# VHH binders against Uncharacterized protein YOR238W, part 6

Target 1, 303 residues: Uncharacterized protein YOR238W, of Saccharomyces cerevisiae (q08634)
Amino acid sequence: MDEKVELILVPCHSIWKSSSHPSDNSVNLGQLPEYWHLAPFQYEGNDHLAFIKHGLTAIKLLLQRFDTATVIFSGSQTKKEAGAISEAQSYYFLFEKLIRYVMSNDNIDVPNFDNELRLLLKEVKNLLSSQNVNVDELFYGGSITTEEFSLDSFDNLIYSIYRFEEVNKKFPQKITIIGFAFKMPRFISCHAKAIDYPQSNITYIGIDPKPANYNQTQLSKYYDDLVQMEDKNALSLFSSDWYATKDRLLTKKRSRNPFNRTAPYAQNIFCKENGKRIEGIEDDEEYFETKIKCKMPWSSPRQ

## First folded at step 4 (VHH; framework vhh_7qbe_3)

Design d21 (from q4 with L102I)
Fold by ESMFold2-Fast, scan of step 4:
Structure d21 (fold): chain B 303 residues (1-303), chain A 117 residues (1-117)
Amino acid sequence: as target 1 above (303 residues)
Amino acid sequence: QLQLVESGGGLVQAGGSLRLSCTASGSDYAMGWFRQGPGKEREFVASISWSGGSTYYADSVKGRFTISRDNAKNTLYLQMNSLKSEDTAVYYCAAGEWYSDISYDYWGKGTRVTVSS
């Protein structure tokens, strides 16, 4: 029996502007930074191209594991200027549009895509064609869906696990996370450990932003700055605040929730019945030992 | 919590220069300048890394504008040279966390730049 056992998680990082057409007669497939609601730090590395690589890689894996995997785009309504559209919903719409475009055209050379994106598009087109996949079934059949309440990377992991259960009526036995390579340590060493999800059942596929036309010295400086600020602003904070219930991470989380949305995942022990998140955990290690360890539906019998 | 306050806007003649400043309550952010002209959506102008070692510019301003920062003073600058009438806009200072997982933007209230022909 082919049952859904694998969560392919794509943490989202921005909102695609589906109605934007700032370029003359070009189809908006997310290929230009002006087609996204980008934060200042997302321009230099062409982060928007990395977002598209993440989603295409997830779809490629789904097509290779069709009956056993579910792709979940994860991210909430984080931008007032975008209105009531989530990061996850915008990715879903973009990839539906992109796949339909690729299947409707013999020439799939999209301007501003790099060689990695051109290769991924060709691979995905070939898999769709060789398997005679119906695009409507791919997007409307439940194999690709959204998780729209995550406000940070910890939420990306835990809420997507609960969303997977909501869709498939069971928890994922394995998780593949497709995201930035520089963010892998927070997912593996912090988030998975904090919820007692076995690291041996997680695969991480890292695809980083890549500045165009940088020499080796500029690239080295760019990636050094990314790693240093990732440590300062995220990794070190999650090391002492496993569940994002304390200052600074909680303050960041609240600021990313301009519409004051509450998660619907009642089974999530980090949320109260009304969807409000638990706050102010005094001792994360004690909380883990008493509330989490060996008590989660996905807890490994191995210790 | 983070507050951004822009200054330096005003009326300037085409071909002239103007320097915008943005004071922030912290410097541990990637920062940038955006602008919104009459009847247009907000557009990106320039960004700078926390260290000041990396900068990125919109094609429309490359070679004319220079972004810089002084982290000791928690201040971001935009040096605007060879100004054109098309540069007329309200200029906004923005700061973002290094999390590409979720955009986290702080915005100033803006400073108006009018370029006369």
Scores: ipSAE 0.358, ipTM 0.720, lowest interface PAE 4.0, mean pLDDT 86

Design d22 (from q4 with L102M)
Fold by ESMFold2-Fast, scan of step 4:
Structure d22 (fold): chain B 303 residues (1-303), chain A 117 residues (1-117)
Amino acid sequence: as target 1 above (303 residues)
Amino acid sequence: QLQLVESGGGLVQAGGSLRLSCTASGSDYAMGWFRQGPGKEREFVASISWSGGSTYYADSVKGRFTISRDNAKNTLYLQMNSLKSEDTAVYYCAAGEWYSDMSYDYWGKGTRVTVSS
């Protein structure tokens, strides 16, 4: 099929170090935390393995959709130490390398992958083989692409919608978001609502980080901490700053943009003529009612 | 922006101990220590959750180093025991505002630790 109707969105959370090579002659497939530019809080949960699960799940769904979807990895150049490499670009390169690896090898047992990744890799390999997928067409034919300007989760959603339209000449009729389960409330209850995207047309697939060798008590405390910090540092803030244009959310956004990049999506209402995001919306409810509600290309006709 | 200031570095003999501290302008962050030795890439050392209830260590320092925090003083600590020459590095304090997010990293300017033979 030549018509794409579904956006499979993968918000990115780190930058893979493609130049890191193990001295033991193994291949770098992102399986160790030192192969990523991780923040301190990302080590305990083996977040890097969750990143790989997100991307493999997206590719699995793409194959099951028989080419009616586009996978978009979303994330900007957020780390000075990594140079001019975006989170999205690094995920794209990693998954291209990983898929080529599994197609070129009979033994796909990657060291340090957990049982979930092992099973997921086998499922993806079986789908690629049964459908006689051409890997070059998969990565270069437009079914998998990048959005490289997002600086927060609101940007992940809105910029990926415009990126989808840039690639396919049509806005997505359906969105599947593959990310951390603890972040689902901000995407569904805050971001989708803020842009008037129908919740009935959004599916969220949550895959959380998973600490190794934790007992049930330690694991429960770890996930309670994740939910508590998510509420404190994101969900409660987005409830009063729907578009991340002021206060703490704007300060966070600015610190994630060390190269002062601007989005190229000049046609969207959240960017100025010079490509910079709008700032200082005084009344989010008024902005929604006057500029967004029932006025977006994806707005429900029965709203 | 969040400011991180490391202190406590210096010259110490192999087998000795040293305690690093990092003072932050806020403590609502997951925090950690990284280091960079001469001619090497920056590497992870240890991390601690916002509440201090969970810690994680690089294999090279497990059993020798202990990370801790005092949220009332906005201070992160790294107790380094049984120091080795290979522990010689500039040690950096890092903080993440969001737990396991696409967030930004706040970094200090580093404090130098030299372990003599």
Scores: ipSAE 0.351, ipTM 0.714, lowest interface PAE 3.8, mean pLDDT 87

Design d23 (from q4 with L102F)
Fold by ESMFold2-Fast, scan of step 4:
Structure d23 (fold): chain B 303 residues (1-303), chain A 117 residues (1-117)
Amino acid sequence: as target 1 above (303 residues)
Amino acid sequence: QLQLVESGGGLVQAGGSLRLSCTASGSDYAMGWFRQGPGKEREFVASISWSGGSTYYADSVKGRFTISRDNAKNTLYLQMNSLKSEDTAVYYCAAGEWYSDFSYDYWGKGTRVTVSS
């Protein structure tokens, strides 16, 4: 009955292999790296466990919001080897399987989950049980859905806002982003600003990858490298290409779209008349001042 | 766009050595090696950070294989020592976008390594 006011955004980072089966009759719940289409940099930190923490944290938050939020998994069909399945859809299927597993079993100790995941699973199970949640309604009733056209973090934010409006017939009054802590600066200082979404209405919950058995020196180097590479390959690039419409960011975006998907959102101001995304914005500051500032549905009312 | 080309595969006797290389065209990426043996799923072998300062290995190859890269040439190497029959596989080079909010990767066509015993 309550109006949906909050977008809980989970940017996706991989595709879960739903068809991978263990040889020993154990269940595939994404707990091993081989159950995912991981990039080389995602093994050291056990990134796949961070992905599961992101989704479970989103579901936990959804339950605590008593039907005033929508969880959106955001990510396109980025891997030809996975077939025509999006990152977002694979997360949705994984979390449906995982929630059904924890509700059907008394012992929910999943092998290879770390202590944080074990505690988070117990918290989610307790909330589902205490609220007598219907799992079919949770996944099929529109409280958890997918955004399947995003090709970078800028798309994650703007397309999930449009997807929220598509599902709920209004734009989110509040956004909670659950993602890697090292990516927080691009969402808050670049993306939210670039679309004139009030930063005061955004909460960021950061959960980073965590290498196993690293000493303090190895952990320090690992996280320093994450921050340095984030600056080199994303944050500094978004400072001069706010909308990812040119240069290296556009080249990377095109490379992530092997199935040539185009966003279908009717409210999307970043689409051309032919449905393709706009490219080649020469002056991002001028574009922001003339086309974006105080002109978005979520902009503060101009008095 | 990035294209990966592996080379250096072949037939080698158990206990021998082989060096694989992977040449790329395009932008900087984190890189790694994967392999697929007969009747097995594709498995991770080794990864290297963009800077080359961090490496990570599968337990099965730790101490025997060394991953390295030449950033100026955008070339990845895998030095394989003390080869075992279980190392027989097609070896794939992979490159991933370090900063991406999506796990995105590029794959080569593979190079075959056969270890006789």
Scores: ipSAE 0.212, ipTM 0.625, lowest interface PAE 4.7, mean pLDDT 86

Design d24 (from q4 with L102Y)
Fold by ESMFold2-Fast, scan of step 4:
Structure d24 (fold): chain B 303 residues (1-303), chain A 117 residues (1-117)
Amino acid sequence: as target 1 above (303 residues)
Amino acid sequence: QLQLVESGGGLVQAGGSLRLSCTASGSDYAMGWFRQGPGKEREFVASISWSGGSTYYADSVKGRFTISRDNAKNTLYLQMNSLKSEDTAVYYCAAGEWYSDYSYDYWGKGTRVTVSS
């Protein structure tokens, strides 16, 4: 539709196990860590609950934006044990199931959801009901879709921009990113800058993992470790390798691609599948100044 | 190219104790223990932050198991006390990058624990 101007981007961080069935009569809505393909570090903070908060917040915003936004879940097929299912596809299926659950039940209390999730779910139910939302139109009408080739956060941003254009026939004028608060600096100061997307047109909504039953000292240590590891493993690396074309970022990116998938976005000029540039310009700042700055479809107009 | 090697498994009577070890080729990872019992899917047991300051346990093992690490030796430990027949499983060491965009699932080959009553 001509009114679609905003990309609501949800970077994905895991794959939901749609085939896992509880031994009791409860429904799998991603509420337990065993319903996800989690890495060991994702258990301490109840990361799976943060993933659900990200997606529900995106749907809440979509309902408040009505005809002007598209939600894109972004993430590739990153786990061999999960098979040929992308992070993005698994989120899409989970949220379709969760929204249908909400619309089919008067009591929507989901066991193991925390207080923030319970409140968010009630807000979403109220918006769905008050607007007489057709759930089939919401999921099948193009307002919620997937980007299934991203292997890192740089890909999350740039591939979702091209995916938005593929679906809506124009680039987003505004982007709202819903992710972990501790990742905000890499998206705003590294990724948006690297592609010349105006920072004034980006809103970041940060929702962090939250360990249960931690005292203030344990929480402080948890978030300190989180920020330190974020800097070591991502932020400092992206600060000196804007497009993930160098060691270590390229090596990490390749190891996340067990099914050897190649992104179909022919418009992406920032890097090739093999990490090499079309041009011989290997310095990121020189490449940015000569090939990117004021030259992108979303660049601010020159005076 | 992270490699994980578990050891310390064996046969123990109910109420007994075992200590599992996992040696890694690096220590800049969050680490954890998982287990798989006969005819069951793999389940989470415990995790520890890369600094060792934060730990998380499955409800079934809280108060009985203690996870710890020695980063100077690149070694992860699981102290298992008051063992029950339900604890019988192959125990796996796992490692991943802490909240990075790069989620690596590094796993050991496992060590077998049998608890007899």
Scores: ipSAE 0.250, ipTM 0.665, lowest interface PAE 5.1, mean pLDDT 86

Design d26 (from q4 with L102T)
Fold by ESMFold2-Fast, scan of step 4:
Structure d26 (fold): chain B 303 residues (1-303), chain A 117 residues (1-117)
Amino acid sequence: as target 1 above (303 residues)
Amino acid sequence: QLQLVESGGGLVQAGGSLRLSCTASGSDYAMGWFRQGPGKEREFVASISWSGGSTYYADSVKGRFTISRDNAKNTLYLQMNSLKSEDTAVYYCAAGEWYSDTSYDYWGKGTRVTVSS
């Protein structure tokens, strides 16, 4: 087994309903919006299909890396109606089910998957078959795992780095993030900089939601709205609250934590002496200069 | 915290119409309607984008129901036409931040719609 050097991070955005069963004897593989605990804004773009593309792309990349990477699904228990199941755990279970389905069936044409998903699924099946992959080893051997305490995208990055170290006994030398393309600026320009992680060691693979049957004018309007709301609700806020410890970002983080989950990472520098997360950092630039810059294991300061 | 208040439910005969309203404490949310019939799980009905420019409907209501919003009044509407007995349910208003990094749902308490034959 080669050394694990790369974190393949999949930020999660919903919870799959594993107990939902189709009335027509088909298999629940997350292909319908009814199989997810979606927020209202996630229906127009068929966001659930993008979630499946993110996870399949991560598994494809893992197989192409010949087991030098760890896939981490990142997301906490964010929905009361789903009960005590994390976004990350639900993705893990979905992809285990989907990969076992792919390996057990000759016809893998899943109804309601778009052409991009059909091609991706065929690519993954071919890689699994050509490499004689043991599916139990893939899911139970530590190459694919969960990070279940993240409440926002900043947590997705820092907690997945800590989770990678917990699993592999070393920090990642390279990070590949697979998520929505419209969210790339916050990960690269805000989150990586805030923790002094080298941007040259980060690759971002963006796959956006895609409305069905929209013409070019409707698609342009849809993506313009995505970018505008991303800036309003996230990017502009992270620009002045780098660590999500203040104002609206902290309020949002608390609202996403109905089960009061607390991250257990021993190496977490964002915890107080009493184990609680730090809050109310007055000057993020001063905090960065005095507490973060050249002091992180991944920043490798040379004096 | 965002508060959602539904109104407009009631008893109506098959083939009739009802208009549901949902008042929110803010308009920076994508919004939608869900329903739960007797002895059934909650199901999606319709959604509308933050700007009101895009709508999506469940196949069971497409062509009969129309979702709309008035952002100046922070109000969401569901115009229900050609009502069927299968439309009998408690209707819930839901709101979520438009494409935030964590999806979360704000829910109203529901308004009951009964369609008699």
Scores: ipSAE 0.371, ipTM 0.724, lowest interface PAE 3.4, mean pLDDT 87

Design d27 (from q4 with L102E)
Fold by ESMFold2-Fast, scan of step 4:
Structure d27 (fold): chain B 303 residues (1-303), chain A 117 residues (1-117)
Amino acid sequence: as target 1 above (303 residues)
Amino acid sequence: QLQLVESGGGLVQAGGSLRLSCTASGSDYAMGWFRQGPGKEREFVASISWSGGSTYYADSVKGRFTISRDNAKNTLYLQMNSLKSEDTAVYYCAAGEWYSDESYDYWGKGTRVTVSS
């Protein structure tokens, strides 16, 4: 086995309903919005299909660099109605089910999947077959795992780095993030910078939601609205609150934590001595300069 | 925290109409209606963008229900026409920030709609 050097990060955005069983005898593979705990804004774009594309793309990349990468699904227990199941755990279970389905069937046409998903499933099936991959080894061997304490995109990045070190005993030298394209600016320009992770060592693969049957004018309006609301409700806030320890971002984070979970990562510098999250950082630039810059295990050596 | 208060539920005859309202204590949220029928899990009904320019409906209600909002009053509406017995449910108002916190949203306590045969 080669050394594991790459974190393939999949930020999670919902919880799959593994217990939902359709009355029509079809298999629940996450292909319908009712198989997920979706927010109102996630229906128009068929966000659930984008979630499946994110995870399949991550598995495809893992199969192309099996010896050097680890896939981490990242997301906490964010919905009381789902019970004590994390976004990350639900993605892990869904993709295990989906891969086993694909490997046990010659016809892999899943109803309600779009053409991109059908192509991606075929590519993944071909890679699994050509490499003679054992599905148990893929899911139980540590190459695919979960990070279950993240409450926002900042947590997605920093906690997945800590989780990668728990699994592989070393920090990732490269990170590939597979998520929504409209969220790329916050990961690259805010989160990576805030933790001093070299941006040159990050690759971002963006796959956005796609409304069905929209013409180009409707699609342009939809994506413009996504970018505008992303800026208003996240990007602009992270620009002035790098670590989500103040005002609106912290209150959002607390509201996404109905089970009051606390990250257990021993190397987490964002915990107080009592194990609780740091709150109320007065000057993020000063905090970065004094606590983060050139001091992280992944910081670039100074020239 | 954002507060959502639903109203307008009640008993209505099959084929009748009913309008639900939801008042929000805040603005700049995408909003929607969900429902939970007897012995069933919660299901999506309709959603509307923060501007009111985009609406999306579940196939079961498309053509019968209309979602709208009045941002000056911070109020969401669901106009329900041609009601069927299978529309009997507790209707919930939900609000979420557009793609900034898709792992969390705000929910009201619900308003009961009973459609008699």
Scores: ipSAE 0.369, ipTM 0.717, lowest interface PAE 3.6, mean pLDDT 86

Design d28 (from q4 with S103G)
Fold by ESMFold2-Fast, scan of step 4:
Structure d28 (fold): chain B 303 residues (1-303), chain A 117 residues (1-117)
Amino acid sequence: as target 1 above (303 residues)
Amino acid sequence: QLQLVESGGGLVQAGGSLRLSCTASGSDYAMGWFRQGPGKEREFVASISWSGGSTYYADSVKGRFTISRDNAKNTLYLQMNSLKSEDTAVYYCAAGEWYSDLGYDYWGKGTRVTVSS
């Protein structure tokens, strides 16, 4: 059967402004914060550079695993000012543009990229060249695709699994998640457990935001604040609302859905027949035991 | 739903000062100021963490503007000094869930600042 067994998941965190044009002759490759629809908290850490690292790392892994892996960018249409473009679609377009830039230019030095990005981009260029990669096949052949209905990190995981099945006709046997290191606990200890996906079949590659020119004391405070706010605003909430069907997580989810979109995945047990998300699960542990545990396609027996 | 209300805008001569305020219904948000000048896209100005311990500024305003917050009053401030004609814009207060996710963005309706020669 199909050879695609690994989902390489990139949760998306913003929308790239593909229509932003520099006043000079430079190319928009997402290298400046002004090229993104950023939230206020995403400026301090140069989060936009971390987004580019996530996608390039996913493409690097794909090039090493082309026959067995599919890259999925995951994120919905979350910004009414951006219009009908999803986070996932904007990442897809950005990385297509960036890879074509790399293939058509001898000098791949992009202004405002940090040293990690420069090294990563060189590694990707070397893989593309050494394997004589057809860029059209890479982007149009189904090895890189989008999941455009996710409104939170729980959706990122479960909807990307369903999207993988939609594209490849099989559920992933292995998942590699490339995202912020500080978000690893919610994916591993909350989301994977909530859907009964074996933790032993998940690899997490964490790449955090990195403030420029901070001394050690400023960096320590920045990362401590990241962990504390991640716990307060997400991890603790997901610990008591596993499926984001109530309270603050549901309110956040509704706020991220300005176009009232519904996920189309046929096997999605978290949606009603009309595509609307289920809400108001009173006892998450009981729901897990009665509806999820040993009943998912990836439970025992595995799919 | 979080409500943001800006105030403090007005007409000021170049070299002058203004202080903008933004009142929010909660303090568990990273907050910032954006601006939009005539015929331009919305531009980042400054951001501040929920604790007030971390701030970041656009290069165009660095050294002239100061962002601060009073969490007891749920109020964000932007102190603008040495104002230039280029600072003429509608200034927007924005709030986002700190590290949680994108799309939890709240925006005020804006306050107009006009800087004349």
Scores: ipSAE 0.184, ipTM 0.629, lowest interface PAE 5.4, mean pLDDT 87

Design d29 (from q4 with S103A)
Fold by ESMFold2-Fast, scan of step 4:
Order: sequence, then structure tokens, then C-alpha cells
Structure d29 (fold): chain B 303 residues (1-303), chain A 117 residues (1-117)
Amino acid sequence: as target 1 above (303 residues)
Amino acid sequence: QLQLVESGGGLVQAGGSLRLSCTASGSDYAMGWFRQGPGKEREFVASISWSGGSTYYADSVKGRFTISRDNAKNTLYLQMNSLKSEDTAVYYCAAGEWYSDLAYDYWGKGTRVTVSS
């Protein structure tokens, strides 16, 4: 049976500029930072290359799962300057373009990709060729899709679960999250617990940004700063605001919604009937015990 | 609440120098400079970490421009040397929370730099 049981979740962090044209006849495959709507902090680590690694790893895993998984790119329309294109939709278009490029060319050496990307791209090409994958079926057959309403990492998890059910008519039995390694604690220790999704059914594949040409001292400082700021700006905040309904996390979420979009997921207990998010939960532990614990579709043994 | 205000733009001769400034209400942000020339998309110029310990430059300006910050004054600077006609653009200051996918992208209104030959 071709039962879709696994959600392969790729949280998105930027918007690819599909309309950017190189001045030197090269193809735009997201390989340069100027091909993305990057925030200032995303340049030092070549975050854009990590985004491409995340999506290629997700496609590699999808191919290794032989029709039992769905890849979901998750991220809303978060940039006024990008217009009405979501992070998720831009990733989807980029990976469709990249896979078609790889299958149409014998030489798949993309300029400005690092060694990890070159190896990963070769692995994906080999899997596509060995399985005789139809690229149109891969992208249009429902195995790869988008979730376009998430405004933070909590949304990435819960909305992608509801999106998976929307597409496959069942909730995922297993979730594999492919994202930054330094963000793993928030997904596993905060978000999964907050929604009562069994941690034993979650796998996290971490791929971090990697500065080019840094020596060991510079790399150590970069990753130490990364972990320290992750704790300050996210992990410590989610520990006391499990559902991002108050204070700094709510303010951040509102700032990422310039087009005032509302989530369409009717089963989502974290949204009001109008699709607007629940705000101001006074006691997250009480909310979890009374509304979430053992009450979610994934809290019970699967039928 | 964070507001970015750029200053220091103007008309300068090729080979000349300008120093741009950007004032912000907070120092817990990674900050950077972007520019948009006539008929072009907005492009990255330089970035600096929240601590000021790390800087990154676009290849087109590396060796000519220097980014720095004074966290006590909440001010970001861009020292531009050896200016070329290709540097003609509106220069924008940007700020975002370091390492957070929940970051805010704050932008100034821009300051115009015109490099004549």
C-alpha cells in the first residue's frame, strides 16, 4: 500500500528571488546570497547554502522512503519587498528548478556550491536516475507540497501536521524535521511537547550555516554566538510561552505577517473560528493539561 | 518600535569618500547596509554582528568599504572609499535579530549617494 505515513518538514527561513538574473549567463539556482531576501544575520554563515542543503536532504529522504512520505516546505508571505510569494512557495519553485537542471545536464557542478552541496546533489541525481523518477510526478503528484501560513517555528510544526492531513487525509505517524542543528532543542523540547506529539516519533536532521574560510577560532566563536543568541531570542522565550501567544514571541509573529494572512486549518485548536491565533494564554502548563494532553489526534494510538 | 534613520549621502566625485550613518533604538540586532541603483534590484553591501565582532562584505565593495558600529550610541556606519560610478544608489540600513527565524526586518527610508565622473 502506498500509505503516506511520514511528514518530512522543512522550515523555511527566506524567500528565493526567482526573477533575479545573473550578469554572466549563469543560471540562478539560489547559489548566491543576492538571489535571496536575506536578513543581515544570514550572510556570515552562508545561510542560503544551508537552505538548499535542507531541501535537497528532504528530497533525498523522500526518494529513500519509496512513496511513504510527503515533503512539506513551511513558511508564510513574510517579506513586503518580495510581494505575494511565501517562503514555502519560493523553496518549492527553487527545488523544482534545481532538480530539472540536474536531470537535464550531465555536468551538475553548480558554481558557488560548497563540497557538501556538490555531494548531496550527486546523491540526489543518482537516486532520481536509479529509480527512473518522473520529475513532473515528483512535484505535481502530491509528494512535495507547501504550507504557506507559518510565522514561527511553532507554526512550522503544527501547521505542517494539519497540512499533511489536508493532503493525505490522515495525520503523520512519523515526523522528520530537516533544519538548523542549533534549532533542534526548540522543536524537540518545546514544540513537540507543547502539542503532545510523541518525541519517539520525531527525527531531527540538523544542518547548520557554515562560514567560508574561517579558522578554528573564528568558527568556535561563530557557533558559540549562534547557540547563545538562539537561547536568548527563541529557546528561553518558548520555555515560558509555549504557544507564542504573548510578549516578545507574539510581537515577532505579528511583524512577520505584513499581509495579515490567517491560517485556513479548521482543525487547528490554536486558532479561533476566524483563523486568527489564540493570544494571551495565562498558564501554558494548565492549557496543555486541560486542552492538549492526550486529546490530540496524534496523542492516541493510531487506528 | 525600532526606527532606522540614515544620513551622510550626497554627491561625490569618482575616487572620493563618504561616510554613512544609521541610528537605531536597539543594539541587540545584526545590522547591515543594502543599496538599490537605478533600474536594479536591492543588493547586499555589508553586515555586522550584534557584538560587532564579525563583518561580511559583498565582493564588489570588499577592500573599499568598511562597516562598523558603536553600540553605546546605537549607530551603524559605512565608510565608503574609492567610490565608483557603479556605487551610485540609494543606501538602506537594515536590522534583524541575530540567529532568529523569528527576526524582524527593519529598514530605513534610505540615503542617496551619487558618484559623478
Scores: ipSAE 0.384, ipTM 0.733, lowest interface PAE 3.5, mean pLDDT 87

Design d31 (from q4 with S103E)
Fold by ESMFold2-Fast, scan of step 4:
Structure d31 (fold): chain B 303 residues (1-303), chain A 117 residues (1-117)
Amino acid sequence: as target 1 above (303 residues)
Amino acid sequence: QLQLVESGGGLVQAGGSLRLSCTASGSDYAMGWFRQGPGKEREFVASISWSGGSTYYADSVKGRFTISRDNAKNTLYLQMNSLKSEDTAVYYCAAGEWYSDLEYDYWGKGTRVTVSS
């Protein structure tokens, strides 16, 4: 019954192993890297802790904006070894488990969480308690949901917008993206522009991976490497392939779709009537000017 | 498509040493070693950056194992010293594109290491 106007978007980067059980008396809350299907580069920065910070930050914002916001975890079934489990679904299940843990325990110190997570978890617990939040309503009432067909960051943005409309019957007037700080430029300067979504209506909250026990020189090199590889593997590619319909970006996208998933969103202008994605856009600037600019439901008024 | 081929596995006595190799193409991949022992899930062993400038190790192997790469030969290495019976596993080479949205993992078929006491 509340008017939902804000999309809180959490792009997902891995799949949590819900069936992994500790050999000791601890609970699997995603706190160890072995509880995730991580790529080799995700270990050095403790990326799994950043994933948990992203989701908890989204829940914190939702609790402050419960009547106007919807949290969407975005990510498809990208890992054959994980089975038919999407990145988005695994985040949803992890955060449901974590919030129920927080509400049923007085001591919420989770081993292997860092100080930022410890403080964030305390803030979330305080908001849940002070607002007398019903956890079933939080997770089953439509305020937190999944978008399970995204194969890249462009999909994360556009599919979550369509998913928001599917759930709330209207497009978001505001978008808050919670993700890695080093990925902010692609969302703001590439993806938002490519779909004509006003940058003034987007807030980006950046939380990066953080290596443990690194000195200032090691940290500087680590973050410089992140920015350099982000440019090489994403920003430079999206500058010449705005919609990921050709070249290397399309090849990469296809490799992340082992279960051949196709987005079902009725408003999706990037799929043909047979459900196949549009491919091979030769001139992205012409496509933007003729098909996108001032023609989207969220485009700025004509004058 | 990137293909990974591991070699160097075998039988070795506890306290011994063994060097694993993995042949791969391209230097734009972060690479690592994972292992799977009998009745266990696949676990992380070590990783190395695309440039070879950064390495990271699981606590169980830190100080005993050394990961390195020779990009001119398209080869990743894992030097294993002071081997223990707990190190018995199939060792897998893995590669991933660094922080692209399309972080797709490439895996080898594995090479078996058996440490006898």
Scores: ipSAE 0.367, ipTM 0.712, lowest interface PAE 3.4, mean pLDDT 86

